# VHH binders against Gluconolactonase (gnl), part 34

Target 1, 316 residues: Gluconolactonase (gnl), of Zymomonas mobilis subsp. mobilis (q01578)
Amino acid sequence: NGSTIGKITKFSPRLDAILDVSTPIEVIASDIQWSEGPVWVKNGNFLLFSDPPANIMRKWTPDAGVSIFLKPSGHAEPIPAGQFREPGSNGMKVGPDGKIWVADSGTRAIMKVDPVTRQRSVVVDNYKGKRFNSPNDLFFSKSGAVYFTDPPYGLTNLDESDIKEMNYNGVFRLSPDGRLDLIEAGLSRPNGLALSPDETKLYVSNSDRASPNIWVYSLDSNGLPTSRTLLRNFRKEYFDQGLAGLPDGMNIDKQGNLFASAPGGIYIFAPDGECLGLISGNPGQPLSNCCFGEKGQTLFISASHNVVRVRTKTFG
Short names: E, the ipSAE of ESMFold2; O, the ipSAE of OpenDDE; V2, 0.75 times the mean of E and O plus 0.25 times the DockQ between their complexes.

## First folded at step 14 (VHH; framework vhh_8emy_2)

Design r1 (from y4 with I50V; at its last look DockQ between E and O 0.89; V2 from the best seeds 0.81)
Fold by ESMFold2, look of step 14:
Structure r1 (fold): chain B 316 residues (1-316), chain A 125 residues (1-125)
Amino acid sequence: as target 1 above (316 residues)
Amino acid sequence: QVQLQESGGGLVQPGSSLRLSCAASGFTFSSYWMHWVRQAPGKGPEWVSVISRSGSSTNYATSVKGRFSISRDNPSKTLYLQMNSLRPEDSAVYYCARESGYDRYESGSYTFDYRGQGTQVTVSS
């Protein structure tokens, strides 16, 4: 809305190929209860993002600003008392079918939404007869498989929720033919995820303050993990420096640079794991997720009560 | 010094309406998201409602949605809560509060850096 926030910090001269530290972090939306899960819809040139506690999916264009796209975005009203912290949609991606695929925390499912009719339908809501907790984020492979995370953040009392049916918080892979694999059950708070462009790596964030990590999994030719290594631990940033946020959403550019939310903002990692820079909000303002749009050279970032954008030299 | 002062509470019968007011001073009122929180005897604080800086976005706890309406007047630095169809379970001390954050990953609750002394609402036959 003509205002800017935050700052960009350079840790390596390699950042200069990705973005200019003087680039403004421009506010494009305000008055959002909590912004999450932005996705650029190329067909129509607009941004969608979730407002999970408000149970609204919102749309932004430069001409019209912010409007309501879908309300409710998640759980139908009335919301069962005492069961949900966040009844709305969260992470979103445009699927191979041109529909909006949604990690729908309140409906406890992966849903899809027709962008024209706005009709909602269930893609998957259970694994071996047990309901998901509250799906949070998702990412497509080139073959059309979808990876998604199932932390308890939508549920009151988290792991101790009265309605939670699984005793783990999973990372799943749904193949195009409908086979569902549980690919990781040991993370306490799996959240954001992204694939490297060659799909040999899967990045997964863990939003737990006791274990605030970004993990990188090596994938076999079937897209299944074979090993993992730690990209980064953020305990010092969270506890010692008091920086806002926890490892959350992420995205990747065409060169394999990872843009990952963590305490302090959006960190930029080269494919070799070197941390190149940091996009920060105002003090105390977390940056929770991001996506590329506007021909791939705009990074849209969910920033609590705001949505912001940053122009990049790289392409997403 | 930040000050928030609630008023408009009272003793009313079920089904009645009340309008609460909160006078703000000592800060730029229009720069903050504002909330109503209530606390009944023997219970912890219960979040009631939120309003954005401009007033364009609002939300409500499930227990009050459809009955309560939050509003603000930024020129007069005043926050309001219109309470309709009051029930005995709405009896509480009501506080206006200035948002400082949202503890999304842990408690799932808003955090507040300032609140007023509160105004008593009692709904009794």
Scores: ipSAE 0.649, ipTM 0.856, lowest interface PAE 1.7, mean pLDDT 94
Fold by OpenDDE, look of step 14:
Structure r1 (fold): chain B 316 residues (1-316), chain A 125 residues (1-125)
Amino acid sequence: as target 1 above (316 residues)
Amino acid sequence: QVQLQESGGGLVQPGSSLRLSCAASGFTFSSYWMHWVRQAPGKGPEWVSVISRSGSSTNYATSVKGRFSISRDNPSKTLYLQMNSLRPEDSAVYYCARESGYDRYESGSYTFDYRGQGTQVTVSS
């Protein structure tokens, strides 16, 4: 690869401390049906990312390039006909245990994958006896708790799926002791999420064109929401400007700057909510998710058929 | 002028094989993801298969996995669909389509800016 795409647009001078607008957006992987949920694995010095519709998890290293890490990445073969439109894994994070924690849309569970043996195990797959819809993204707190979203995107006919057991699309918090809390049931399409460094805020995106929002939840000392405020509505970008994508995956740097997918690309928000800039890819190809990797100053972005990287000044 | 022209369809018996071709012209073929879609009488379009620009990545609808194989020859600008173990339910008009977009959210479907006139495949005893 080595080619570049897109551009960086500055909305505020404050962006200069985070990212140089002249930084190339380098393509590191191509020929992906839909790239999703990149995660950097420090111990192995490699990147993992999902291809949900292809049911493949891929590995990338600077030296070896792209290879298959897990196939299938989500639902086991054979896949039941007419039940899953995205049988693969989606969002991923490295847990405190060193395992790859996976929002496994196809398996309809939060899964762990050993990065060496690639053995899989179920963390949790239901709430109060009802199976998850199709977990999408997850984010760890310092205590080891994990927040995750459970939209219906993995299921054929979404909310009208014949196998859907929940009548909502939840956001959950799993504590280290195993307690599972439903922290939000009112979002139509919860998708990406991230915690502020001080863990007083939880960001959650809603991938619904009728409500294309990123929300900020205030968290109490137990990590539970007490209120929420709207960070931004992307209706203008989606409808008026016709930009590709919806609020989707997100990540956050050590200073609390939010990198959030939305129509048009990855938007960068300061902790105070000011939008500082935008990383755009190819026209019509959404940037769905991102993560920091390598030495912490590389932002990997899942960009539809490609995965790209951007050198940053800030650290993830 | 962008053109896609399918061929290779016909009437065959269940269990038989058929190979479809799609001749592309008027654009840089190797720059596009290509698809096969089919439509049976009285039914809506059904996505069948996709192939990446280089051909290194392919995927299939569950209904055809293990039986169909998509491939492409970029130098000759030709897309192929090898159909094995054909079933009556595979009967449809098959279209070659150029990808123009993908909505992974609500619709979960590809968009196509160009497709051919289609080739009829009929599987019957």
Scores: ipSAE 0.906, ipTM 0.948, lowest interface PAE 0.5, mean pLDDT 97
ESMFold2 (binder alone), look of step 14: mean pLDDT 87; pTM 0.869

Design r2 (from y4 with G101Y; at its last look DockQ between E and O 0.86; V2 from the best seeds 0.83)
Fold by ESMFold2, look of step 14:
Structure r2 (fold): chain B 316 residues (1-316), chain A 125 residues (1-125)
Amino acid sequence: as target 1 above (316 residues)
Amino acid sequence: QVQLQESGGGLVQPGSSLRLSCAASGFTFSSYWMHWVRQAPGKGPEWVSIISRSGSSTNYATSVKGRFSISRDNPSKTLYLQMNSLRPEDSAVYYCARESYYDRYESGSYTFDYRGQGTQVTVSS
């Protein structure tokens, strides 16, 4: 609608190949209770994003603006009193089947949604007979495997929820043949994740202020982690600078540059781990997740009550 | 400088309706998401409802959904809460509140930087 927010900060001249720091951060949607999990649907040329506390999946196009795509997006109404903080859908990706795969916090499952009929179906809702906590984000490999995170953010009282069945917050891998592996059980708040283009690395964010980290897992040929290194700790940004947010959603471009939410906004890391720049909202405005869309040179960003976009030189 | 003044409370019978008003001054009202919060004697504050800057998005606590309706009139800088089918458990002081931040990673609750003195709603048996 012509308004802009925030600013872009350059930490390295290598950012110049990715985006122009004078590029506006354009507001494309307002009046969103809390935006999350954007995904570009190429077949139809539209953006979907979640509004988890509202229990709505929203659609945006340039011509029509924002509309409701799915309500409820997660847990069926009425919501059981005292059980859910965020009953809606969260992270979303277009799957190999052309459907929208959803980390559905309120349904406590990985779901898929037919983008034409809008019918919902369960992909997976348990591990070894125990229900997931509240899946938050997901990412596909080229083979069609899906990695996803299962923090307790959808559940009232988080780790102490009366309905939580697991004593950990997992990162999982679902193989194309249906095998489900728990690949990491030791993170306190696993949130966003992404694969490097060559799939040798899995990035996972941890949204815990005590350990506000983005981790890099080396993957074997079966897509399973063999080791882990720290990409970045954000304790200084959170505690010393008071910057809004915690490590949250992320996405990756075709060159392997990581676009990752953390205190202060969306950080851009080169494949070698160098931090190149930062896309920030207004003071106090967290940027929670992002996706590439349109012709691959638009980064859509969930920005609390807004959805925004920036033009990039790189391609997602 | 920021001022919020609630009115419209009273003593009513169960099943009655009331409309609360909140007059805002000292800030650009149309730039803020606004909320209603209530507090019963001996209990902590309870979030009731939220409305977007334009009024196009609203949400409610499960305890009032389907019975209460939040609205705003930006030209007159006024926030409203229409309360239908009132119950004794709705008895509380009702406050309008200006949103500061959504504490997503911790409490999952909204924080407020300003609220008024409140208006008493009493639903007798």
Scores: ipSAE 0.752, ipTM 0.898, lowest interface PAE 1.3, mean pLDDT 95
Fold by OpenDDE, look of step 14:
Structure r2 (fold): chain B 316 residues (1-316), chain A 125 residues (1-125)
Amino acid sequence: as target 1 above (316 residues)
Amino acid sequence: QVQLQESGGGLVQPGSSLRLSCAASGFTFSSYWMHWVRQAPGKGPEWVSIISRSGSSTNYATSVKGRFSISRDNPSKTLYLQMNSLRPEDSAVYYCARESYYDRYESGSYTFDYRGQGTQVTVSS
């Protein structure tokens, strides 16, 4: 494409070590109904990203551009009438096993996809016999544990869905030995999450206009939350300023800087909580998620109908 | 001045086909995602179909998937909806609409800054 959108706004001089404000925000993909869950696959040197409402997972390479990786990406066709508003896959990560781990909203499970054969398998699809709502995002710990969110976004009528089995929208931790823990059941719309490099902090966004928050959970040695603090409430940006979006996907660089979607774009937070800057896209088009890729200094961002990339100084 | 004008509606029997058109003017048509929406008497608006700027991406409501086809001709600034295998429940006023925003969170719905006057489609034996 070669076109650029948006701008970078500096809030702190500390941003200069992370990102130049003059860096172009380059469009690498367009014609996406809603872009989500970008993930860079080192083996193969390509980017995957989801289109949940379209039920498509797409692949991008610098040389070949955009192609279809999985269709359907989530729920098998035909989609049952009146049950799903987003039947596709959502957040994705490369696991320690080299597979693509997928928060599959439509299948209502955490899935694995072989990046070569594209064969799918179920990792986990229920907690205590109740099916997940619509898993949204996931994040690996160094030990191989996976944290993931399970909001109702894939379901028609959300919490009022006829097929919803849980009376909460959970945040879970799946340990390598298969133990599944519910670590948070009090958030209305848990969405994106990320671990600090030292794994003492778990960041979780809540995509609710009534509570548009990013939370920071303190983790014990077992990776379980002991307390939480509010990183930021985005009510001002959402209501007063009318900026597009809600707290959504997020990622972390090696220094622990948080790149978090919220009303207005991707906000960059230092480990101490200071907001350093903002990457904005087109007006009215939220930036939903991001990941680092290529040699680690490229931030890919799902930007509504587009996917963009931004060269960074920091490494993911 | 932005204008959208639908045409092609009518009274048809079940199983028949119709092709709706929407003539756009007053804006750069190719710069916008376009939609079809419909509203039946006594019911709220129902989203029907979406098409990307280039036309390379399309999607449909479950109720019409496999039967309806959305397309566009950017040079002539025209949006189309091919409706096959029509059913009585497809009876509604059909509107073409220009996308302004997608609320993927709470509503899960599109907003439109412009919409035509609509064309009536009636499917009846």
Scores: ipSAE 0.892, ipTM 0.940, lowest interface PAE 0.5, mean pLDDT 96
ESMFold2 (binder alone), look of step 14: mean pLDDT 84; pTM 0.847

Design r3 (from y4 with G101S; at its last look DockQ between E and O 0.93; V2 from the best seeds 0.83)
Fold by ESMFold2, look of step 14:
Structure r3 (fold): chain B 316 residues (1-316), chain A 125 residues (1-125)
Amino acid sequence: as target 1 above (316 residues)
Amino acid sequence: QVQLQESGGGLVQPGSSLRLSCAASGFTFSSYWMHWVRQAPGKGPEWVSIISRSGSSTNYATSVKGRFSISRDNPSKTLYLQMNSLRPEDSAVYYCARESSYDRYESGSYTFDYRGQGTQVTVSS
């Protein structure tokens, strides 16, 4: 019931354990300026997602559809002229405290939001006295550490922003005791990230067409990277095939299958790195991020002006 | 074929209001996100406003937010821009435009596959 988009392409018979290629990609929300950062809130059974250019955090339930959860979701209004292109929130996760932790591009901080009172507070907004650029996405370890990315997408002129204080776009780890580590400073556009279930690997996407990569970092027992290997380069998909998007958001299921946005849609990689399948939007429609919800067998996907869902056999 | 025709521009004093209209034909108007874009002499095009297919979501450039209001009437295939509290810097040719894509990662700009011939708005003090 309702409209559908796109298609699912199988590259390996191993996809059959994850989802059925005939499963509809169902539209659940429309009229979104740019959907991003979906998160399922189990306590209450609802989806939150960000609309960063609109500065709105939106809520969806099956019975009520889409409503405004927070406005503003990021930077307080009025927005300073010429400083922000995306003043809103972006990536979100439910933290160990039951609150919504937010990569808040416009506030230039990791924020948290009480899901009942909707009150916002700062978790961290600087590294060694310098403000973050515009945090984009985050992912928790089982111990409660949070990894997050800090590309310049919220700032007018990106790397050339007049208000940018760091000369890099970092990947950070905030430990439960409050220690903040800069774990990678060399990526041009760090964006989505996820941990393998055993937390031996950290996946990080780079949303730069010159280096449209998904990287895999090996982690030590302290959750810090020791080495890096390339999972996939998407230059062919972007330049030769003209597919919409760049490496963006990602998530992981309980079996370690990675669901990663890249040119063409959401790619599904097995733990060994084999590409199993692709969930595509309509031609020219990027799919930017995803999360699992509805008892773990629904993949929610931010799809430009839409939010869509796909039923899975696997559990997220 | 797709056509967009703007009207309602004129010469006004600062503080005045104008209402621009854009008549659409040759496509299913209600299926597209629509925009207003303006171009002042000697400058490149400037994005002004966006409206969703149903009209339920709107947004504005910071330079016009609070003063301009975009709307649409899907049955009559018409896009509108209500411009209040006009300023000399609002002087430009205003175009309605049909959205093609959004390049979030590189340019941060919308692209348009069709736009009209424009209507001149001149705000003289």
Scores: ipSAE 0.788, ipTM 0.909, lowest interface PAE 1.2, mean pLDDT 95
Fold by OpenDDE, look of step 14:
Structure r3 (fold): chain B 316 residues (1-316), chain A 125 residues (1-125)
Amino acid sequence: as target 1 above (316 residues)
Amino acid sequence: QVQLQESGGGLVQPGSSLRLSCAASGFTFSSYWMHWVRQAPGKGPEWVSIISRSGSSTNYATSVKGRFSISRDNPSKTLYLQMNSLRPEDSAVYYCARESSYDRYESGSYTFDYRGQGTQVTVSS
C-alpha cells in the first residue's frame, strides 16, 4: 500500500491545533468489502477492523500488513439463508479487562474476544428476553460501563426482518454490575456513539437519510441521559451536495474533539459544537468509522474498501 | 468505451458444472471491484458474488455459497464464475457488472455503472 487518498479541509483556524491540513491520508489496507469498527490494541501494537458483510475480522500491523484475525467474525457458519445481510462483527473497543469487546451484528450480541487466544464469549445478547437486532457500535465509560447501539443493519429487510424481536432500534447502557438500561428507543438508525472525556455528554449518530443527525445527550451522574440536543443535521450534505455516506461511527480525542463520520467524510467538532474540519476519502466511498491508535496520534479510518491512517497533533 | 461481455452459459442438467466468463475492455479492469448478478424470469435481479480489485477478497450470496467461485485475471481483463452443483433455481441470465457504489445504509445493495448483455444459464432435467 502506501498510497494516499482524499484531503483535509479546514473550516476553522482551530483545526490547526488538531490536525495539519497537509497531512497525507495513507492507505494501509485494501480489498475490504466494507470496513468498519477499527480498534487499536495497545498490548500487541496492532489494529483490528471488521468487514461485516464478509464476516471477517482483520488484523493489521506496520510490519506484517493485513491478516485474518477471526473468520467468521460474527455469525457461525452456516449462515441461515435470507436472514442476515451483514453476518459479521462491527464496532469494537478494548475493554477495561483487556479483552476486545465487539458489537457483533451477526451473533446479535455484545461479545468479547481474547486478543491472544481469540476465544469468544457472550457479554449480553438480549434485553428483557428479546434478542438484540444487530449491535453496531460501543463505547466504554471510565467506570467500565459500556454504551452500545442496536440498529437493524445486520438483518435482511432491516426493520421488516422476520427474526427481529424488538419493535425499536435501541441505544443501551450496560453497567459493570450487569444492569442493562435502554437509554434511547426513538432513533430510527442509531449507529456510532462516543463519550466526552468528562462523561457529561454522549454523542450518538443516526444513519437515516430521513433524519441524518448527530445528537448530543446530557448525562447525569449515573451516566443516564436527561436531555438531548442536535449537534448537526446532514441533509444538506446528503441531498443537496450528494456526498456519500450518512452519520455513522465516531470517536473522540482527549480534549473532547469529536471525530464523526457523516456524508462527505470524518467531521471534526470542537466540544462547543463548532465544526473545525473534514477528512474526506475517495469520492463515493464513505468513511464509516475511526479510532486512535499507535501512540495516540494516529487516526485510523475505515474508508469503505480501504483502511487509512492520518497523523494527528491531538491525542486520542 | 467500456464493454463487458459474458459467455459460457447454456443448458445443463442438475448437479452439473458450468464456467462463465466476462471479457472486459475500455477501462482499467484491475481498478474496479467486479460482480456477478443474475435475473430469472419473473424475478428481480439477484446479487450473486463480488470480487475485490486484486482478487484477494471474495464473497457470495447465501444461495450460492459453497457452490460458486468467483475469480479474475487482471492481465487478460477477464472475470470468471465457476458454478458447481447447479440447481434448477440457478436458472437465470447471468451478468457481470462493474461496481460504482455500495449503499450500506438503506438497500444494502451495490450499484453498477456497467454490465454486460448477459449469458443464459438453464438448469433442467
Scores: ipSAE 0.884, ipTM 0.936, lowest interface PAE 0.5, mean pLDDT 96
ESMFold2 (binder alone), look of step 14: mean pLDDT 84; pTM 0.839
ESMFold2, look of step 15: ipSAE 0.754; ipTM 0.898
ESMFold2 (binder alone), look of step 15: mean pLDDT 84; pTM 0.842
OpenDDE, look of step 15: ipSAE 0.843; ipTM 0.919

Design r4 (from y4 with S31N T111Y; at its last look DockQ between E and O 0.85; V2 from the best seeds 0.85)
Fold by OpenDDE, look of step 14:
Structure r4 (fold): chain B 316 residues (1-316), chain A 125 residues (1-125)
Amino acid sequence: as target 1 above (316 residues)
Amino acid sequence: QVQLQESGGGLVQPGSSLRLSCAASGFTFSNYWMHWVRQAPGKGPEWVSIISRSGSSTNYATSVKGRFSISRDNPSKTLYLQMNSLRPEDSAVYYCARESGYDRYESGSYYFDYRGQGTQVTVSS
């Protein structure tokens, strides 16, 4: 496309080591109903991203542009009437096995997709016999464990959905041996999550206007939370400033800088919690998620109807 | 001045077809995502369909999927809704609306800064 949107705002001089404020925010894809869950696939040199309401997973390469990777990306057609408002896939990561692991909101499961054959298989779809609500995002640990969120966003009427089996919206940890742990059941709208490089911290966003928070969980040696602290509440940005979005997807660079979606765009937090800067897009169009790709110094951002990329100094 | 004007509604029998049009003026039509919404008597507004700026991406409410088709002609600044296999429950006032934003979280609703006066569609035997 070649067009640019938005701007980068510096809040701290520390941002200069991470990102140049003059860096263009380049649009690489358009005509997306709602962009989500970008993931760079090194083996193949392409980007995947989801369109949950459209039930499409798209592929982007520098040479070929945008194409359809999976349709449907989530729930099989036909979609039952009145059950799903977002039947498609959402967050994605490349797993240690080289497969694309997918928070499949429509299928209500963690799925994995072979990047070559595009064959799908179920990793896990329930906790103690109850189906997941609509998995949203996931993040791998070094050990191969995967954390994921399970808000009700894929379901018609959300918590009041007729097909919802859980009376909570959980954050889970799936260990390599198959053990599934519920690590948080008290968040109203758990959404994005990321692990610090040393894996002592788990960041989790809550995309609820009543509690628009990003939390930091301290993890023990088993990767389980022992406590949490509030990184930031975004009520001022949401209500007072009227900025678009809620705490949503997030990612982290090699140095532990958090790139987190919230009202107004992607906020960059240092490991010590200082907010260093903001990447913003078009007014009224929230930035939902991000990932690093290419040679590690490109930040891809799902920006509502678009996908954009930003060159960084830091490495993902 | 931004204007949207719907037309093409009427009284038809179940199983019949209608094609609605929306004439846009006063803005760069091709720069906006467009929507159809409808409202039946005694009911709240119901989102029907969405179309991207170029027209390459479309989507529909489950209630109309497979029966309705949204399209646009940017040079003539016209939005269309082809409605096939009409049912009594499709009876409503249909509005074309210009998207100004959206909330994909709690409300799941699109924001519209402009919409037309609407056109009445009545499906009855």
Scores: ipSAE 0.899, ipTM 0.945, lowest interface PAE 0.5, mean pLDDT 96
Fold by ESMFold2, look of step 14:
Structure r4 (fold): chain B 316 residues (1-316), chain A 125 residues (1-125)
Amino acid sequence: as target 1 above (316 residues)
Amino acid sequence: QVQLQESGGGLVQPGSSLRLSCAASGFTFSNYWMHWVRQAPGKGPEWVSIISRSGSSTNYATSVKGRFSISRDNPSKTLYLQMNSLRPEDSAVYYCARESGYDRYESGSYYFDYRGQGTQVTVSS
């Protein structure tokens, strides 16, 4: 391998505390149909990432490169004709139980995977008796609650899917004791999400080109939203500049800097909302999601047919 | 100039096999993900299969998975589609296509900047 892509653009001198613009965006994986949902598994020091249209969860280490971790990663084969456009797993996180929790678009559930036996089990697959659409991403609170998004991207025809049971695309919170709350039903395309380190804010991406926004929800002491404000609208980047992508995955460092996919790449926002910089792929190459890994200073990024990494000065 | 030329089509009976070839020229073949797309009379184009630059990653439409196999030989700049257990529903003009993009968020479709003139596959009913 050893190749690089893209560039890093500085919008504020505050970026200098986070990363050097000359840092290479190093390609670590190729030949991926569509990379998504990277997660670093500290116990064993490896990266997992999803390939949702391929229905494969892939593993990467420096020594072995890319290998198959789960196939199928989502819906069992054969896939029912006409129902799924992305039958695989998507977003992933290591849960408080040490297992891999998966926004499983094809199984239409939040699943968990034992990283040793690779056995899968359902955490939750419905809300008030209606099946989820196709869960896309998730994020844990320190208490072990999980926030997750349920857009229709796994389903053929999206909102018009024959198997869609909900008339909305929800954001949910599952508490550690099993209580499930629908916390937002009004977004057209909820996608990536992250909590601020003090958990007073929930960031949520909306991947709709008509409303390509990153929203910030203020949270009460129960982890439920009380209000929302707009962090950024990306219509200019998408329509006027023709930049690839829409608001997608995100992650956060220990200082509260948000790393968020949007048209043009991964944007870096300070806790006060200032946009500090942008990590871009090659022209036309969207960067869909990211995670911190290794000793916490490496940002791994899903980049279409590739997975890339960027060394940072911060810790995720 | 980029050129893609398909061959190997024909008239066959149900259950038969055919192997399609696509000769590429005018570009660095090994730098591109390649696809097969088919179009039956009066129908829109239907995506069939994808193969990565190295050939190590492949995928198929549900209608052909388990019956069709995509492969490539980068030294000879040739893309292949092995079609087994052919059905009347597989009758179409088959095109090889060079990937130029993917719209995951809206259409869920691949974009192609070049395709060949196609080769006719007819499976009698």
Scores: ipSAE 0.809, ipTM 0.916, lowest interface PAE 1.0, mean pLDDT 95
ESMFold2 (binder alone), look of step 14: mean pLDDT 85; pTM 0.862

